# VH-VL binders against BTB/POZ domain-containing protein At4g08455, part 9

Target 1, 243 residues: BTB/POZ domain-containing protein At4g08455, of Arabidopsis thaliana (Mouse-ear cress) (q6dbn1)
Amino acid sequence: MRCISCREEYLPRNAGTCKECYVEAGETEEELKREIDDLKAKVAFLRLSSSLDHGTSSTSRSFTDVVLIASEDNAGSPPIPAHKSVLVSRSPVFKAMLENEMEESLSGTIKISDVSYDALRTFVYYLYTAEACLDEQMACDLLVMSEKYQVKHLKSYCERFLVTKLSPDNSLMTYAFAHQHNAKHVLDAALSQIVENMDKLTKREEYMELVEKDPRLIVEIYEAYLSKQVNTAAGGTSTSKTS
Key: E = the ipSAE of ESMFold2; O = the ipSAE of OpenDDE; V2 = 0.75 times the mean of E and O plus 0.25 times the DockQ between their complexes.

## First folded at step 4 (VH-VL; framework fv_iluzanebart)

Design K6 (at its last look DockQ between E and O 0.01; V2 from the best seeds 0.00; counts 0 for: pae E 13.0 > 2, placed apart)
Fold by OpenDDE, look of step 4:
Structure K6 (fold): chain C 243 residues (1-243), chain A 121 residues (1-121), chain B 107 residues (1-107)
Amino acid sequence: as target 1 above (243 residues)
Amino acid sequence: EVQLVQSGAEVKKPGESLKISCKGSGYSFTSYAIGWVRQMPGKGLEWMGIIYPIFSDTRYSPSFQGQVTISADKSISTAYLQWSSLKASDTAMYFCARSPLRYYKWGMDVWGQGTLVTVSS
Amino acid sequence: EIVMTQSPATLSVSPGERATLSCRASQSVSSNLAWFQQKPGQAPRLLIYGASTRATGIPARFSGSGSGTEFTLTISSLQPEDFAVYYCQQYNNWPLTFGQGTKVDIK
């Protein structure tokens, strides 16, 4: 019998799809599913909430253009133009800022503190496109901004990126960063790396720094480490009884 | 370059255990199966079995079922053939060869150089 | 198991001549047949798979034909390097089985 998928004869000769094609199809399906989910999330993020569905007759004040200014120590960054409508649709924090008669709403200027011009520009661009070119630093900067302005889609995007950049060498610092900014996925991944490399990492300067600055993190690390050790020991005893 | 490199020649006594290896390089190890073939001195080829490392699935010839164990370590791209207790009759050349995972595209297209196993009192 | 029988056991051929090797299966193996060449002291080399498909790097002088139970390997013009033992193998059913081999020697 020939495989329905590859049209080749396979062993065992059962009608249907061969094992190899089945596995490949399954992997492809899972990949496609992930892509679809990502696309759906992107589309959802980019959808401008039509203010129309809330029946309250309040005069949909057409949000006018606004400028964002990065207020780092360098007084001279150019303002970044944006649409209030876009900002409000993408960020609950901007919505709150711009719907209330706050200075930002009246002036049409939003000052963003503790952010570089490049990070702010990238952030604003993301709000329009759901796209960003990330390196590790930019990912961190955008993660912080996403948390501050409650842009969940961006936060997830940054976390996914940071997870892919995890290594034993950066795991401790990444863990601390993740903890500080409530980046759960990054935190979990970093913790896993730390636990796997505990013998090496405990000898690093970064470890000692954490011991001094945030001993709570050290406790969490050791709890995870101990949990893993106990589980491994329990699994080893079960295999010895079946021989 | 795609190659299979087998472990060196073995000289053993009856009753001893033996494990020989076949290491793949230059290709994705998990994308192929590894078959083992015995060739006794001056004789033809005998198919022993095959392992699919990706599935951890092994199939044996009935003649070799229970006589040998075929295994693989994907982490180091290595397949193994082992005996728990060697016999004089196990004296032979042993070859490993790769085959596509899709058996319908059979192609033991790359072979190891062979491992000579000599079992003598 | 499927028994593969090759004939002749030995084939003496002069350089430049055509060599024809036969392989018979005890039951149908469809086109799931391979041919291998083995030279003394070397590992086997795949020549043909799928009864008629040449493996990569195999010279055009090698050809395979047949289906079901009867198969043929043809060397159109025997070269000095072609003197070897040739094996057929079925992979249609478990277990895989080889023929006993045909030795091609110089006449």
Scores: ipSAE 0.014, ipTM 0.526, lowest interface PAE 8.0, mean pLDDT 85
Fold by ESMFold2, look of step 4:
Structure K6 (fold): chain C 243 residues (1-243), chain A 121 residues (1-121), chain B 107 residues (1-107)
Amino acid sequence: as target 1 above (243 residues)
Amino acid sequence: EVQLVQSGAEVKKPGESLKISCKGSGYSFTSYAIGWVRQMPGKGLEWMGIIYPIFSDTRYSPSFQGQVTISADKSISTAYLQWSSLKASDTAMYFCARSPLRYYKWGMDVWGQGTLVTVSS
Amino acid sequence: EIVMTQSPATLSVSPGERATLSCRASQSVSSNLAWFQQKPGQAPRLLIYGASTRATGIPARFSGSGSGTEFTLTISSLQPEDFAVYYCQQYNNWPLTFGQGTKVDIK
């Protein structure tokens, strides 16, 4: 009997799906559920931006009412025109800045320090489109900005990207970054990688550096490692004495 | 159905310009990236670069930076690969392929049929 | 950039046999690896992405495994239509890079 999905012959004779295709179908269903959730979140995030695209000319910038400027180290970057209504609707931080008669509301200029022009440009485009072209560095930069401006959808977007890039080789540094920025999805994934590869990772120089720079993270790693172990003695003893 | 249709084969002389196209249909063009891949005669696949049409953001392989221009016109769902001055060493098959913007689903999942470019005197 | 090295360069296999192709990355690419099949005169076809996830419509005889720097494509029972060149590609870092290919040829 051949599988109806892959056309590969299998034994025993059952309904027309082999074991391998059955497992793949379950994995595909989970992938589709994630995609549906992502699309729902994107639609919710874009409701105002989508109507602006449809009802407003995208060729002209004459309807913009605010300018953002990246001030990292030197003021040579071009201004990024934007709409206050978009910024306010996407970010509680911009809402507080622009609706409470602050300096930025009067001047029409928002200066953003400590970010590159490329990162700021990509961040603003995300506020309009819910999409961004990422690499590992850009994802980190945008995650930091998403925290600063409280743009939760962008933070989740960057987190999913960073999880895709995760490996044992970068897991310690990724864990430290995720911990610093409260990136729970990345944190959990990195911790699992560390725990699964602990015998090798504790011999790395970046482990030694982490011990020196932030020993609290090392304690959390070991606590996760110990709680993962399966034994009856571990269930009856308390080993935490950190605070 | 989802497909990428590339422009036809080209025979050119060194020094001539060329712009080949890759038209997407059956899907939302701005929801995907378009990558370009070169295959020289009898050789393997080489990644040339990629464009994200929604942002017009491009990334090039260092080997191709400055050698070609990748562009897109999202109003007609078309990506382009362009040379200002062809060389005989540009003789190859050129493929376009799309990839999801959603990086956790990354993969060049739909390919064009290829455009053969022949550059000779 | 990350160099992808495939082995063997050519694999001679009889129909019905198991074929095992290797791909090694010069540095970790996590699970950000894809496998492609290319038959003579045709465009490449995506087989596997994420190191082990089969693309839509790919037969179950194709399976991928590995993470980090070492990856394997396995064809459990080679069919006549499977004689082709196979490429791995990493998408962990820019620029994206392909391996040089493994030709699966009839023995």
Scores: ipSAE 0.000, ipTM 0.528, lowest interface PAE 13.0, mean pLDDT 81
ESMFold2 (binder alone), look of step 4: mean pLDDT 92; pTM 0.939

## First folded at step 7 (VH-VL; framework fv_socazolimab)

Design M5 (at its last look DockQ between E and O 0.70; V2 from the best seeds 0.00; counts 0 for: pae O 2.9 > 2, unsure alone 73.3 < 75)
Fold by OpenDDE, look of step 7:
Structure M5 (fold): chain C 243 residues (1-243), chain A 121 residues (1-121), chain B 109 residues (1-109)
Amino acid sequence: as target 1 above (243 residues)
Amino acid sequence: EVQLVESGAEVKKPGSSVKVSCKASGGTFSSYAISWVRQAPGQGLEWMGRIIPMFGTAKYAQKFQGRVTITADESTSTAYMELSSLRSEDTAVYYCARSPLRYFKWGFDYWGQGTTVTVSS
Amino acid sequence: QSALTQPASVSGSLGQSVTISCTGSSSDVGGYNYVSWYQQHPGKAPNLMIYDVSKRSGVSNRFSGSKSGNTASLTISGLQAEDEADYYCSSYTSSSTYVFGGGTKLTVL
């Protein structure tokens, strides 16, 4: 029989497709499913709760009613104009800030501490578009901001990016960073990386610093390591009994 | 904009100590390592040490070990470098520089403006 | 810690390419991919140009970094007048410290 997909001859035991094409199709289906889920999440994020039919893409400076200012110490950073309605719809924290008669609501100025102008600009842009060009530093900065302002969609986006940049060399520091900012996905990935490279990482200065600063994290690392070792040992004994 | 602002110029006598500050703005202080690098007049860059504010731990160059203390205050986003037993050879511009914590080994992305320390009798 | 070895000076004409070498040991440049390059103009703080051997830090694509063995290299193509500066290489070390090169003065002719 000829495969419907690749037109190659395959054994009649397969339901119209060769094994290879079936596997490939499955992988593609999974990838598409992920993409669909991501798109759905993005659409959900961009939905404005308020009746303001303002197109989700309008970064128009027109009719802005609030400005965001990066840390006061940056005497030269221009304010970033925004719409309260957008901020409120994207962040529960902004909602709380702007719905109450706080200074920010009255003044139309939100001061954002401990953030660079570029990071703040990127953050605001993301609130309008659900898009950001990330490097490793920007991802970290935006992750921190997303946690502070409870922008879950952005946090997830940043975590995913950071996981792709994980290496043995940065795993310990990334692990510590993840703990500090409640980045669970990054934390888990970093932990996995650490456990796989324990022989090397325990010899690094970063490890010793971590031991000194937060021995609890070290305990967690070793617990994970031991768990992996036990599981590996258990798996090895089950294969020997069937021979 | 990310800025590292260092304290003003210092004139010191031999045998005294100097403490230079570096205030960081435009980023999460705990997400960075801070290094101190000095440059004597007409000379190259010399790494002195670094601190990871999140950990409060410092590492020093062997040359400065015992004479230099690097500290950080997370509440004020400020790092400090104290150099004791000053000598004429310690006359230099002292720079603070930051590194992203995740990859601090790869370089210093922002630098302070430098603090001139002059040691003279 | 012994400084990384750089040529004291290099020169090139406008529009040409120059390469600055940075030679270390297996404990620094040769052992790790933690080489960075800095540009310093007179009276100014150093600026990061290249990190992680070859990654550009917001600089022109005229600047490129590479490494072979114990030697890292900074190549500047299409030399411009503003490129005239001191250039320093740096590396993370096996002792968890940083080391700098002696610096190279680039003159644009």
Scores: ipSAE 0.259, ipTM 0.710, lowest interface PAE 2.9, mean pLDDT 87
Fold by ESMFold2, look of step 7:
Structure M5 (fold): chain C 243 residues (1-243), chain A 121 residues (1-121), chain B 109 residues (1-109)
Amino acid sequence: as target 1 above (243 residues)
Amino acid sequence: EVQLVESGAEVKKPGSSVKVSCKASGGTFSSYAISWVRQAPGQGLEWMGRIIPMFGTAKYAQKFQGRVTITADESTSTAYMELSSLRSEDTAVYYCARSPLRYFKWGFDYWGQGTTVTVSS
Amino acid sequence: QSALTQPASVSGSLGQSVTISCTGSSSDVGGYNYVSWYQQHPGKAPNLMIYDVSKRSGVSNRFSGSKSGNTASLTISGLQAEDEADYYCSSYTSSSTYVFGGGTKLTVL
């Protein structure tokens, strides 16, 4: 008998698929379940706004009542119109800013320094759609904005992107960045990469620079390294030496 | 929009010092490394050193070790390069340039407009 | 002195392809791991075109980088008049510093 999917021979008693194709199908099922969970989280994020604006708005004449402006010194940056109800529903920081008669609530203008117009536009678009096109720098910029404005859904989205771009070569810098911006998922992934490449990375000049910056980070790295060494010694399977 | 704006041109006498500033805007300053690169008239590019603002630490090319100091101020998103004991061969255009922190080894994706420093007596 | 050697000049006709080489010394172990290429027009700052053999976003597909042994190459296809400029390669060295090649003047004929 030959497997329908991979054309390899297999023994009877399997329903027309070999063990490898059955395992691969099971892995695909787990990936789809994960995708469904991600979509459920996205729907929940969007519904926080829907309770306030379930209307049939379909055009740019949607009666915006606030504008966001990237940096006062970026002469000519266009204002980004938005709805206070959307901002408040997505961000506790905007809620406090816009509900407590602060300057921004009264003027209808929110000025945000140290962001590009493109980053601010992408940030606002995400608040409405839960979608953003990321590259490495945009993910860093939006992660910082999401922490500042407490938009947890966007922060998680940026963290997942940065984890996909993680490598041993960028792990030390990614670890430091994640630690500074309280990005726990990126932090844990970078720490794992550092521990797996400890002998190579501790010889780099940027490691010495990290020691000079903040010895607490070094303590965390070594605690993770020692924990791994205890686990591998107790577990009985030696991994190959890395250099 | 991401921009690096350098301080204006300077004329200096031999033996003095110059300090050039580089104001970064339109991004997260702590997510960059800032380098200084100079170009003498009619000549090529020469890397002088860099700083990682998040660490506050700098690294210098051997040729400039002891004469150059590179610093950064997070509160103003500004990097500085100070070159001391100036000589006539230090006459050049001085550029600041940035690299993404996680890929700082890959090169310089944004450059300042350049600051002309002329050393003459 | 530059540790990276580039030809002083290259030329090509409109629509032709040209290749600019960048050769490192044997003492640049790891120096070609991250080779980048810059275009510089007169009176302007350098502009990053290629990093680690990848094309920078927003740069024309006519520009490509490659690396073989201790030589990196920038290839420009379909030459246009605005391609006339100086081109520099750069590498991150094992001593944690950057080095630039001496530059190549491209003349479009």
Scores: ipSAE 0.607, ipTM 0.804, lowest interface PAE 1.9, mean pLDDT 82
ESMFold2 (binder alone), look of step 7: mean pLDDT 86; pTM 0.908

## First folded at step 8 (VH-VL)

Design N1 (framework fv_reozalimab_arm2; at its last look DockQ between E and O 0.38; V2 from the best seeds 0.00; counts 0 for: pae E 5.8 > 2)
Fold by ESMFold2, look of step 8:
Structure N1 (fold): chain C 243 residues (1-243), chain A 121 residues (1-121), chain B 110 residues (1-110)
Amino acid sequence: as target 1 above (243 residues)
Amino acid sequence: QVQLVQSGAEVKKPGSSVKVSCKASGGTFSSYAISWVRQAPGQGLEWMGRIIPMFGTAKYAQKFQGRVTITADKSTSTAYMELSSLRSEDTAVYYCARSPLRYFKWGFDYWGQGTTVTVSS
Amino acid sequence: QSVLTQPPSASGTPGQRVTISCSGSSSNIGSNYVNWYQQLPGTAPKLLIYSNDQRPSGVPDRFSGSKSGTSASLAISGLQSEDEADYYCQSYDSSLSGYVFGGGIKLTVL
């Protein structure tokens, strides 16, 4: 029997293709399925609500009807014009605010505290495009805003970025950040990094800060570590000094 | 873009206290820690303590334990340092500085302009 | 005094490479990252090197850092008159549970 793709001989348990070509094609198929799922999520995120889905919101003369202001920045931060229909379509929090909250709906101004102008501008840009240029700090800033405004697509995007930047060195503080902001994907990845590198915790600044801030988080880390030790034939328990 | 703006110079008598403010802009206030570092005339840098606004947690160098209080107000993006029982040796420039929470290893990436505190009788 | 030890001064001529040192212990430099700061007269310190050998944006590549055991070094190649400043090393000390600085080294460009 011969593989029709690479023309090599093979055992008949793999019909017309060899195992090597079959595995490679399967890996490509799984990657394409992930890309399709991501694109489907982007399309669902970018479409407007059903009430405005086919209306005049996409007119050639689309006018902004609301502004966002980073009120914690220095005086003179420029307002960021936006469309209520876009904000409502992307965020249940903006939906509740703009459909039922008379002050913001009537004034046309949304003031957002504890955010830089650059982070707010990037956040709004993402609401329109599903794209953002991230660095580690911007991803954290946008994650916090995505949690506050319940923009799940952005939260997932920031989480995936932060996971790619995760290392043993940043794992403890990233765990604390993810725990504080309910970032489950980042939380699980950080915890995995911590338990796999438990022996590096001694004398680290991050370790002392976490012990002092919230000893319950340390207990959760050790519970996960002990659970991993039970599931593996690995050696003894790693122990860290405490202050 | 990122900026830490401190309150103005102060002249104090021994035994009094001083409270210095540090207004942060150009970033999410809760994403970083704020440290206070002082420098006496002709002397080096001395870390006094820091606060993590996300957790409300303050930590102090042993030398200043009991005399320094560091607080933060997230609604105004402002950190405060209060030093009590002032002595002439406390005459110094007081700096605030920030560091990212996930990357404590990045050091103090931005500093305030400094606040001169003079303690004299 | 300072927990980390630096020589009080160093000097060099334009174009030379100078290396300035910082000595600590197992509770600080031996276990933790080292950062370096440049302070020009009358100004706040500026982060120059972090995590032993990393440069923040805007710091020229002629500045480099290294760490070996309980000691760290800052090297400045192609010395320029603008490099005349005080330089501080800094680390975390686990026994003191806090940040520690070197005493500072005054670099003069002759």
Scores: ipSAE 0.124, ipTM 0.572, lowest interface PAE 5.8, mean pLDDT 81
Fold by OpenDDE, look of step 8:
Structure N1 (fold): chain C 243 residues (1-243), chain A 121 residues (1-121), chain B 110 residues (1-110)
Amino acid sequence: as target 1 above (243 residues)
Amino acid sequence: QVQLVQSGAEVKKPGSSVKVSCKASGGTFSSYAISWVRQAPGQGLEWMGRIIPMFGTAKYAQKFQGRVTITADKSTSTAYMELSSLRSEDTAVYYCARSPLRYFKWGFDYWGQGTTVTVSS
Amino acid sequence: QSVLTQPPSASGTPGQRVTISCSGSSSNIGSNYVNWYQQLPGTAPKLLIYSNDQRPSGVPDRFSGSKSGTSASLAISGLQSEDEADYYCQSYDSSLSGYVFGGGIKLTVL
């Protein structure tokens, strides 16, 4: 029979498509599913939470415009305008800050510490659009901000990006970074990379730094390494019995 | 914008010590390594040492071993370089420079404005 | 003496292509990334190229870096008057456990 997709001859056991086309179609379907899920997540993120559902009778404080400032020391950076309603809908931390009679709520000014103007601008833009142009540094900066302000959607976005930039050369320090900022996906990916390259990485200066300053991380690495070795050894014994 | 702001110019006598500060702003201080690089008048760049604030670990160039101390204060996002037993040859502009922690071996993406240290009798 | 070797000077006319070389060893350029810095008179160095051939944001595409073996090169196309500066190559030396610089090259635009 000829494959409906590639028109190549395939064994009649397959329901109209060759094995290769079937696999490719499956991969495409999976990719589309991921894309749909991502879009759904984006739409959900961009929905403005109607202030109405929180039944607490507190006076509907009309959220007015607010400005964000990157650092007290950067007297030269322009303030970034934003809507309180958007900030509150995207971040539980901003919600807490702005619903309470905190100085930020009263002044209409939020001071953001330890962030560059560019990072803050990008962060605010993301809150409105769920889009950001990332390099590795920006991804790290936004990851830290997303953790601090509990913007889960952004955190996931940054983690996914950083995982694509993972290499043996940066894996140890990335692993340490991920631990510091509770970046689980990055942590898992970095750990995998480390375990796969253990013979090379244990000779690096970065490894010695971790041994000295955070031996707990080293223990975790070795646990993962041992687990992998045991599993590999167990899989090799099962194939020898069937011959 | 990321900035490294260094302390002002220093004039010192031979045998004395100098301590230069470098305050980082516009980024997460713990996510970077800080290096110190000096440049004598009309000369090239010379690496002195580095610190990883996250770990508090410093490494020094062999030439400066025993005379230089690099420290970092996370609470103020400030790095320090102290050079002791000053000589006329230590007259230079001293720079702090930042490297991303994940790639701390790669290079320096931001530099301080420099601190001129003059050693004269 | 600088661990990395650069020629002391180079020159070009506006619009020309200029190439600056940097030579090292297996323990530095041979094993690690090369970065390039531009230093204008009276200013701090600025990162021009990182990781052999990557440009930071704001650096024109006229600047390009390459690495081969234990040598690296910075190319400046369409030379402009504003490009007159000192240029330094930099790498990490694994044997020294530290950063190393070239001696720097003074580029003059004629």
Scores: ipSAE 0.101, ipTM 0.661, lowest interface PAE 2.5, mean pLDDT 87
ESMFold2 (binder alone), look of step 8: mean pLDDT 91; pTM 0.941

